# Ledger of designs, part 13: miniprotein binders against b1l550

Target 1, 279 residues: b1l550
Amino acid sequence: MRLPEELLERARDIHSEAPSHRIKLDRVGSFGLKVPVEFKGFLLLAEADVWVSLPEGRRGVDLSRQVEAIYELSNPPKDPFSLCREAAISLLEKLNYADSSGVSIRFDAPLQDGESLKYYGVEISSIASDEIINKIRVEILGMTACPCTAELIRAYKSSEIAATHTQRSLGILEVSTKAEHPDPDKLASIIERAMSSPLRTYTKRPDEGGLVIRSLSNARLAEDVVREMIHLFLEEFGHLPEDTHILAAVRSMESVHMHDIYAERSFSLDEIRKEISSH

## First folded at step 6 (miniprotein)

Design s31
Fold by ESMFold2-Fast, scan of step 6:
Structure s31 (fold): chain B 279 residues (1-279), chain A 81 residues (1-81)
Amino acid sequence: as target 1 above (279 residues)
Amino acid sequence: GSPELKEEIKKAERLLRLAKLLLRYYGNPRALERAKKLLEEAEEIIERLAEEGDPELLEQVDKLIEELEELARKLEELKKQ
């Protein structure tokens, strides 16, 4: 049973009323919306969050206008980067009391892996106020091999085969910039190249053996992987604005421990260049 | 100035800010059409404010006129690309 819309006009407008306490809220919105996006020729199901700031004198946000803002722009499906920026601006247009708006879109991105596909995680956001800040986070699994155990085994028993433990490691690159979003495929490529070897969706035994030997011959600490990711990032994206902020991290799911190893570095482009130039 | 005129100034400021975001960060034809509409709405408000001629608000109105003209020039430049 639906109540008549006429009844709604007779009810109090709760959202426009003064709140019980005059406190500003940073983010009020609709979270966990399902939206289709077109990413590099693929139609993907993404999850979106949309929000606005709420001033101290207003009790609530018009949530229906937030949903309208993103859905109007997502039909037909489009590029998630453009959708993110456009929806953030549209939220400010539709909700005149808001000082800022934001949109985040999350999906699993396909990546070519020979003749097959593998997937990595992408989260994109745009936050609009007097300017737009674009943020992207890429997470992809790779393989690392421990150089410490390799050296210990060599010391214990001289062998023509380097032996050490290998494990899945999660590589993370996050970029916040006033420029356009970096290409997530390039960020994923940087992470994979920094690892001992990439992971594959499908291998036959000869290819699997080759991958293992490659990993063992390219043993890297989590700390090594983070430094290499930063080096490769600067080669590819050093042209971004100086105030661009980056997080590079690795979480190594150690096969010989009940716990993980984690290494990270946060920096701005200005900061890292000054540090590197100091030798 | 009256409270009503101060609210009109805030509305014009917001419209110009939205147009600036569209023009600066998003260069597709749809964004240009949205920016045009926002600038037209802002121009109408600014013209009324200028006509009213409130001495207390003169500096704020002049600033709005300058920003409107700057964004209008940028819109025309982007249309040529």
Scores: ipSAE 0.113, ipTM 0.623, lowest interface PAE 6.0, mean pLDDT 85

Design s32
Fold by ESMFold2-Fast, scan of step 6:
Structure s32 (fold): chain B 279 residues (1-279), chain A 81 residues (1-81)
Amino acid sequence: as target 1 above (279 residues)
Amino acid sequence: GSPELKEEIKKAERLLRLAKLLLRYLGDPRALERAKKLLEEAEEIIERLAEEGDPELLEQVDKLIEELEELARKLEELKKQ
C-alpha cells in the first residue's frame, strides 16, 4: 500500500522541528548500506555507512537524501576512494544544515597469490568539513613464530632451525591523512613483510614446507612485528603530511594459549620522527 | 550586524566551502561546473554584503572576498588542465 501523496502537504516536517533538547549530534546517518564498488578490476559487494552532523536546533536528518547521495554515485559502480570523496561532498550539498559529513566503505580486497587469490580487510573513509580527512584501515593475516620457545628448544637439542609454535597473527595499519588514501595493497604488503611469513590460499607440500621454514628462521614477537611495520611504513609513506596519524597493531592468535597477545602503537609522523631522531 | 546579515555570511561561507571541496578533491568537468555556480552565488551574496558596508562585518566580508578570489583562480587553473 502506498498512501496518497496529498497527505505530505498536511503532514508536519518533523525533521526541521526543534528537538526536545538543544544538543548537537556528531554523526547521524544510514549505516550498513550494501553498495557495489569496483576495486582493481573486481566488482565487489561493499558495506557503507553515511552520516552528517546535526545542529542543536534541528530535530532530525533527512535520511532519504543520504541514501540517495550514495546510490546515485554507486551506479555504475566506481572505485571506493572516489565514492567516499564524492559522496561526502554530495551529502554536504544535499543537506545544507550539516557542518560535516562522512562516508565509510568496508570490503574484502582480493590480492594476487600465485595462481589464486587471497583476501584482506579494507575500510576506507572520507570526512568532509572545511577539508577532507581520508582514513584507511587494512587488516591481513600472516604467520608468526615464537622466538622464546625456539631458543629453549635450540638450547635443549642444538639445531640450526629450532622448533617453536606458530600461529596466525592479524596485522593492522590504520592511516588518517589530509592527503589521498594510501594504496591498500602497499599497506597489506608492509604488514606481510613484517610477519615471520605471509599466509597463502593454498600451497603444495614443498611450498608449504618452505613457508614453515621461513617462519621458523624469522621468528618474531608481536612487538617485533609492530616495530617492523612502523619502520617499513616510514620507508614507503614518510612523504605524507607531518600531521598524518597512524595506528600499527598486531593481534597474535597464540596456538599455545586460550587467549591472544596484542601489541599496538599510535603516532603522528611528526611524533615518531622526533622519537627516532633522539637516538 | 543584523541576524539576517549574519545568516547571509554563513550562507556565503557554506557556498565557498562546497566550491573549495569540489575544486580540491574532484577535478572533473561536472565538478568544475558545479563549483562555478556555487562561486557565482557566493559572489552575489558577498557583493550585497560589501555594498551594505556594515562596519561590524567588514573583517568577515574581506575574508570572504579573499577566499572567493582564491577559489576563482583555482577554477581557472583547473579549466586549463
Scores: ipSAE 0.395, ipTM 0.794, lowest interface PAE 3.0, mean pLDDT 87

Design s33
Fold by ESMFold2-Fast, scan of step 6:
Structure s33 (fold): chain B 279 residues (1-279), chain A 81 residues (1-81)
Amino acid sequence: as target 1 above (279 residues)
Amino acid sequence: GSPELKEEIKKAERLLRLAKLLLRYLGSPRALERAKKLLEEAEEIIERLAEEGDPELLEQVDKLIEELEELARKLEELKKQ
């Protein structure tokens, strides 16, 4: 079944041909590649997407060269930040018709949780053209407690800590910057501190009770969590360039509803500072 | 300007862009070596474009010369470290 390599002398170079329509494509690439990465002392299996822009006069990209670019740089495994930058530049070097390139790497990152580990989602990207733009997205679960129901139950039962519904909430921070990628552990920490309480991989009954009491004593709406995430982000990362763009969001998996509640805010550092200072 | 000269300008622009990315973002000895080769290749193209002296391309060629000189200085600075 393997065809003779001499056929390359007779076969057309389809990718170099003119396309049926002269339309530029923004992203053409290999998506869902599995690559090993080294992250904070752990060897992790990550999923990578690699792409380049395709000019209007060229029919296709050399997808094999894209896979070679990231594979060569991922063996031996290295940190995903360096891998993204090096692979994005390598794609431009290997594919000289491309005006831009990008690499995105996704994995679950370990986070210390008492004597165990828990995991949060990380996506790291680098997009190269005249400069490199670095993106990082962190997602981590936490717990929220409803302050509205808490106050109603407090009035009804005259308790020091009112009963209310609690639920898992997914916190999201995404940062796009011309500077280096922010530390994802710090982004995860910001999200957890903005929640009513963090979640744990394992808990015994006394610890579980304490976590619930913490959540109830710190009841927060999704809107409250987003505002707190932004506040904490500015305290930790306010030194990033003014044109750094941030998305802060929370998706609350409401335990009393069949649907979720979602709150978000996107902003640049320049924009948010002017907004806060105007009040 | 001929289509051939415009294509050469685009090649020089790509080489300088790639050298700039290597110098700014990687900085390893191998990256500096690759940047040197790219700058040398760009210099050959730019010198030929300058010798052609196409009036329609003077502004683009001048910009390429300026960027080449700037990146060459950055390379020499990084090599000293």
Scores: ipSAE 0.354, ipTM 0.774, lowest interface PAE 3.7, mean pLDDT 87

Design s34
Fold by ESMFold2-Fast, scan of step 6:
Structure s34 (fold): chain B 279 residues (1-279), chain A 81 residues (1-81)
Amino acid sequence: as target 1 above (279 residues)
Amino acid sequence: GSPELKEEIKKAERLLRLAKLLLRYLGTPRALERAKKLLEEAEEIIERLAEEGDPELLEQVDKLIEELEELARKLEELKKQ
């Protein structure tokens, strides 16, 4: 159903009016849009947020132009990195009052796991102003084993492989850079290699036993995992611009507690290099 | 300078910024076409600003001319690829 076009001439342009208070807003947009993306040979359903800055003298944003910007660029589906960059620039073109724009795209990324697939979380963003800042966040589950309980059980009963509790731990790497988005599969790999053991979609009993033994032989605190993630990140991505900002974090879902353990470090490449060099 | 000339400078700056983003981050044939149009619009504004010859704005206009020329060269270079 459509209302008569004559009503458009009579209706006020609310968005162009002066606001009640002359205050700039940093992000105004359309959030939770469903968009198709092509990722490494897969056609995936992703969720997108699009936004622009709103100047102090303008009451509202033309939200229909935001939706138009991303949907025009998502047909045919393309990789989410190009979609983020192209849509962020398109928002600035379509909304001439905006000083900055942003696009964020979230999806579960498939990763080969033997004959099956497992999935990890990806959020990709591009923020455009005088330049583009690219952001990527990767989250993947792994297994950790407690070294403290392992040491106590070793003291109680001498054994080469000490019994201890294991749990799922969520590893997180977030990167903000003026360069291209890092490859999320490489970020996921860094997280998994920092853990006591990766998780699998399925295992048969002999393979499951092997994973458990691997985890027990490689017991790590959440703090150990974060430090290892940072070390591995620097080996793989130390070439990024010095003002690249990284968040490395682990949330361990402790099997012996009603609560989780969390460890985190935020840093720029410039900051961490100076810190490591001073030791 | 007058408020009108300051607004024209901001418009030219915005057009050149958009062209720079398209050329630096996208580089697709469609992005090159869009950048060309933006540079042409910026050139018209910059030419009018230069003809006005406002002494207070000479440095700003010179910067706009230099950036326009750099982006035009970048566009032609990307077309060759």
Scores: ipSAE 0.362, ipTM 0.777, lowest interface PAE 3.3, mean pLDDT 87

Design s35
Fold by ESMFold2-Fast, scan of step 6:
Structure s35 (fold): chain B 279 residues (1-279), chain A 81 residues (1-81)
Amino acid sequence: as target 1 above (279 residues)
Amino acid sequence: GSPELKEEIKKAERLLRLAKLLLRYLGNPEALERAKKLLEEAEEIIERLAEEGDPELLEQVDKLIEELEELARKLEELKKQ
């Protein structure tokens, strides 16, 4: 049911009114919007959050203008990096009371895996104020094998067979930078190379056996994986601005425990270089 | 200083910031046209502020003039590409 438009003449403009409490809000917006994006030749359904800051003297945000901003820019679908930047700027243009704006876009990215596809998680954001800060988070599953149990079994069996427990581990790289977003496929590659072995969507029994043997021959602690991820990240992306912030983390879904093991390190490029160069 | 003049300064600052974002991060022909309009609107405000000559706002107006000139130069450079 559509109410008569004549009511707009009598209705208060709630959003432009003074609030009950004169408090600034950092993020007010539309969350969980479905938007199409074009990513490396694929048309994907993504989920978007859009927001702006709200000054202490204004009661609310015009949410319809936020939705218009991202939907206008998503037709035709475009790459999520351009969409984030363009939408964040558009939000500031359309909502003149806002000091800052932000856009986050989440989707599962396809990655070629033999004759099939596998998927990894991507979240891309741009936050606009006097400059734009670009963030990207990549999550991909891999396999880890425990070196501690391998060593114990080797000692028990006089070094004849390397046997240990294996488990799925989630690798995470998050980058916040004033430069352009890093390529998510390269971030996913870094994570997989740091693992004992990548995971496959589909394997036949001989291929599965090979994957297990690879993992067992490359046993790594969660701590080892995080350090290797950082090392590989610096090799690939050490050219980014020195104030670039990185989070590297691994969550290992331990097959021998009722709980997970977690290891992480956050750092700026400036601080990690100084740390590594110290003796 | 006048509260009205301070609001005009804030408006000019916002217009220049939007133009800067468009020029620095988008740089496509549509963005250049939008930036041009924002710079033109900012210029009108800045010219009025400069003509008023409020001593309390002189340094802020000078900064706005400098930023306007820098962004106008950037716009011209990008149009040549």
Scores: ipSAE 0.370, ipTM 0.782, lowest interface PAE 3.2, mean pLDDT 87

Design s36
Fold by ESMFold2-Fast, scan of step 6:
Structure s36 (fold): chain B 279 residues (1-279), chain A 81 residues (1-81)
Amino acid sequence: as target 1 above (279 residues)
Amino acid sequence: GSPELKEEIKKAERLLRLAKLLLRYLGNPYALERAKKLLEEAEEIIERLAEEGDPELLEQVDKLIEELEELARKLEELKKQ
């Protein structure tokens, strides 16, 4: 049943009323919205969060205006980077009491992998106030092989390629910048190149053997992978503004332990360049 | 300055901020048209503020004029591309 619109003339505007306590809120919004996006020729189902700041004198946010902002811009589906930026600005246009707005969009991105597809995780955000801060997080699985055990087995068996334990490792790159979002495929490539080997969706026996040999020939600690990711990131994206912030991390699901190994480094481009140049 | 004039300043600041975001981050034809309208609305407010000539607000109004002119130049530059 739809109630008569005439009742709106008599109903209080609850959201515009004074709140019980005059406290500003940083993020008020609609979370977990499903939106279609176009990503590199694929139509994907993404999950979106949209929010605005709420001033101390206003009781609530017009949630319907937030949903309108993103849905108007998502039909027809468009690339998630443009959607993120456009929706963040649209939120400020539609909700004039807000000092800032934000949009986050999450999806699994396809990568061509031989005759198959594999997937990696992407989360992008745009936060608008006096300027737009763009954030991207890429997560992709790869393989690592332990160099310590490899060296012990090599000494024991006098082999050029030593046996060692291998495990799945999750590589993470997160970038916050005033420039446009970095290409997530390039970030995923950096992570995979830093690993002992990439993972495949589908392997035949010869291909599986090749991946194992590649991993064994390129044994790396989680700490090695993080340092290599930072090195490769600086080669590809060192041109970004100096105040760009990066998180590089690896979570290695160690096959010989009941626990995971984790390594990370957060830095700004300005900070890391000064650190490297001081050596 | 009067409370009314301070509210007009805040409105002009918000319009210029929205135009700046559209011009710097989107730059597509629809964004350029929206930015043009926002700048025109801001110009009307800024002109009234300048004509009022409130001594307490002169520095703020001058800053608004400078930002308006900068964004207007950016709009014309983007229209040529």
Scores: ipSAE 0.301, ipTM 0.743, lowest interface PAE 3.8, mean pLDDT 86

Design s37
Fold by ESMFold2-Fast, scan of step 6:
Structure s37 (fold): chain B 279 residues (1-279), chain A 81 residues (1-81)
Amino acid sequence: as target 1 above (279 residues)
Amino acid sequence: GSPELKEEIKKAERLLRLAKLLLRYLGNPLALERAKKLLEEAEEIIERLAEEGDPELLEQVDKLIEELEELARKLEELKKQ
């Protein structure tokens, strides 16, 4: 049993009414939608947020039209970059009162790890107004080894490879640009190369020993990792527009502390080039 | 201008903005067809605004005409590709 559609003719259109207070809202939408996406040959379950701005004179948003915008474009599944751009524009087309719209899509991306797979976090966004701003955030775990403790242990007991504590560290690269989204696999590669060593889904004892030795021989502070990530990013993506904004960060889950260490740097390409070029 | 004419200007601005986004960021055949429809609707509104001849709105209407012509040229360029 569903209620008669004739009731719609008599019911008030609540969303089109004036609100109790004439206040503009920046983001109103449907959050946590499950959508399929096609990513590099994989069919993945992603989570999407869709939203629009709401003017001061309108009480509510047509939520059903928001869901229609993304679901119409997600069947058949398509790449999340095209889905973000197309859905953001569709939201503005379907909701004529909105000044801006946005779409964010989150998923765990597979990455080749020998004969196995490992996964890293991806969030892709497109925000539409007079232009489209594309954002991408990549997070991947790696290993860091403490150089300070390594030096202290080497002073206590001379050896070519000093013992030190190792820990998982989360590397983060976020890029906001008017150009197309950077390739997340390349961002993940930059993060892993900046670490003391990458993490593996599966290792046998000899390979595990080699990974640990690599990490110990390449001990890095969180601060070192952030600087290396920025250096590698500029080598790979220095061609992006000068107003491109980047966040590079590392959160190190210190094995000898009850707390984490965090280091970050936000910058525009224009800003960082001037800084590096300063005599 | 009157509140009615100001609303028509806002509507034309929005249609041109949507067409610009479709042409710049999508460029596929369905996007080109949607952009064409939006530009046609905008042209109708702009023509009515020009007919009213409100002196206070001349600069705004001129800007709308210029943007419409620019986007129409862009649409034709993309069709050729």
Scores: ipSAE 0.282, ipTM 0.735, lowest interface PAE 4.3, mean pLDDT 87

Design s38
Fold by ESMFold2-Fast, scan of step 6:
Structure s38 (fold): chain B 279 residues (1-279), chain A 81 residues (1-81)
Amino acid sequence: as target 1 above (279 residues)
Amino acid sequence: GSPELKEEIKKAERLLRLAKLLLRYLGNPRLLERAKKLLEEAEEIIERLAEEGDPELLEQVDKLIEELEELARKLEELKKQ
């Protein structure tokens, strides 16, 4: 049901009124929007958040303009990176009182896995002000094998390939940069290569045995995985601006414990290069 | 300068900032067209500000002219690809 437009002439403009308290707000927006995106040949349902800053003298944000901004740009569906950047700029165009805007888009990305597909988590954002800062977070599961228990069992049994416990580990790479978003498939690849072995959607028994043997022969602490992720990241993405900020982390769901093991390191490219070159 | 002229300067600054953001990630014909429109709107405001010749605002207007010219050149370069 549509009310007569003539009612708008006599209604107060609540959003333009002075607020109860003259306090600036950093993020006011529409959260949990469902948007279609095109990702590497796949049409995916993504979830988006859009927001703007609100000055101390204005009571509210025109939320309809926010939804308009992202939906205009999502039809036809486009890649989530372009959508993220373009929507952030569009928010500033449509809402002239805002000093900054942001867009975040989340989805599960398909990744070719032999004859099947597996999925990893992607969250991207673009925050626009005098410049655009692009952020991407990639999370993918892999397998780790404990080198400490492997060494104890090897000593006990005198075997060359030690038995040890294996577990799922979640690898995380998060990148914040003034450059374009890094390719999430490359970030996922870095995480998987740092692990004892990748996980598969399905395996036949001979292939499963091979993956287990690979992980046992490549046993790694969570700390080892984080260091290897950083090393591989610098090889692939060391060309990014020096003020690019990275978080590398691993959460290991330890099969012999009721709790998880966690390791992380955050750094800027400038910071890590100085650290590495000093030693 | 008058409050009205200072408001016009802020409008021009915002339009140039939006054009700069659009041009930063460009390869898209729709973004080129949007950037062009923003630069045209900024040019009209900047021309009016220059016409008024307020001495208190001279440095800000000169800055706006310089940025407009720089972004216009970038737009023309990106149109060629």
Scores: ipSAE 0.146, ipTM 0.646, lowest interface PAE 6.1, mean pLDDT 85

Design s39
Fold by ESMFold2-Fast, scan of step 6:
Structure s39 (fold): chain B 279 residues (1-279), chain A 81 residues (1-81)
Amino acid sequence: as target 1 above (279 residues)
Amino acid sequence: GSPELKEEIKKAERLLRLAKLLLRYLGNPRMLERAKKLLEEAEEIIERLAEEGDPELLEQVDKLIEELEELARKLEELKKQ
């Protein structure tokens, strides 16, 4: 039952009232919204979070205006990067008490995989205040092969291709910048090239054999993969502002262990350049 | 009084900040029109503040005028593209 609209004339405006405690909140918003986005020719279902800061003197946020902000901009569907930036600004425009706003959009991105498609994870955000900070996180699975076991087997009985264990490894690149969001396909490419080999959606036995041989011939520790990702990132994206912050990480789902191996490095562009130039 | 004038300054600062974000990071025709409207609203507020002639607000009002003029020039440049 929908209550009569006349009741709204007599109801208190709870959100504009003073709170019981004068405490500022950093993020108040609508989380888990489903929004359509257009990504490189694909119409995808994405999940979005929208939020604003709430000052100490205001009891609540107008959540309906937050939903309006993103849905107005998502019809017709547009690219998720423009949607993210435009919605963050729209939130500040619609909610004049907020000092900052943010939008996060998550989706699985299609990537060409021979004759088929595979998918990788993308999460982007834009946080608006005096400036916009754009953040992107890309996660894609690849294959790693253990060089330690390969060397041990080679020492035990020589072979042209050393036997070793292989496993799925999750590569992660996260970039926070005042510039536009980096192209996620390029970030995914960096991760895959750093691995022993990429993974496929499907493959026939001869192609599968080639993939395994490639991995075995290119054995890499999780630590090796992280360093290679950083190297490749700097080649592709070294032009970004010096205060750009990057996280490079690998989670290796070790086939010979009951647990995973994890390696990461976070850095700013100015920090890493000074480190590399000291060598 | 002074509290009302301080609130007007804060409102003008917010409008200019939003216009700057639209011009810096979006730059498309729809966003340029929104930026224009925000700048026009800011100009009305700044003009009223300048008319008040409050010596204690002079530095803040001058800064707002300078920022408004800079963003207006940027808007005109982007419209030509």
Scores: ipSAE 0.168, ipTM 0.662, lowest interface PAE 6.1, mean pLDDT 86

Design s4
Fold by ESMFold2-Fast, scan of step 6:
Structure s4 (fold): chain B 279 residues (1-279), chain A 81 residues (1-81)
Amino acid sequence: as target 1 above (279 residues)
Amino acid sequence: GSPELKEEIRKAERLLRLAKLLLRYLGNPRALERAKKLLEEAEEIIERLAEEGDPELLEQVDKLIEELEELARKLEELKKQ
């Protein structure tokens, strides 16, 4: 049941009122919206967050305008990069009290895996103020093999093939840049190439043995994987603006422990170039 | 008064910022048309501020004129492409 429109003449405009305390809020918005996106030929269900800054003199945000901004632009479905940029600008246009706006879109991205598909996590964001800052986070599982245990087993069994434990490791690359979003498939490729081996959707027994042997032949510490990810990132994306910020991280779900191993490095391109040049 | 002129400056700044974002990040024909309208609205405000000739706001008005001219050139460049 819908209430009569005449009630709007008598109702206070709560959102436009002065707040109890004159404090600016950085992010106020609608979180967890379901939106369709078109990604590399696939129609996917994504989850979106939209927000704006709220000035100290205004009690609340017009949430209906936020939802309108993203839903108008998501029909028909479009690529998530354009959707983020267009929606962030639309939020500033529709909500004239806002100094900044942001949009984040999350989904599982398909990746070709032989004759099948596997999936990796993607979060794409655009934050608009005087310029747009584009953020992308990619997460993909791979396999790592422990070089320390391999060396101990080799020492124990003279001349025998070294055995070691293997485990799933989650690789993470996050990029914040004033340039266009990096291609998430390239970021996923960097992560997989840094691992001891990639994971497969399915494998038969002989192929599984081959995957394990490849991993054992390429045993890497979590620290090794992070360094390799940074190296590969610089080869592919070193052309980005010097103030581009990157997070490279690995969380190894250790098969011989009740806990995980975690390694990370955050840096700007300017910072890492100077560090590498000093060696 | 000063408060009214400061509000006009803030409005012009907002219009130029929106036009800049449309031109720099979208660049499609609809965005170019929206940017044109925003720049025309900003120009009207900036012209009134310049006519007022408030010495205390001269630097801010000069910055607005410079930004407007830069964005107008960018709009024409993108239309040619």
Scores: ipSAE 0.356, ipTM 0.767, lowest interface PAE 3.3, mean pLDDT 86

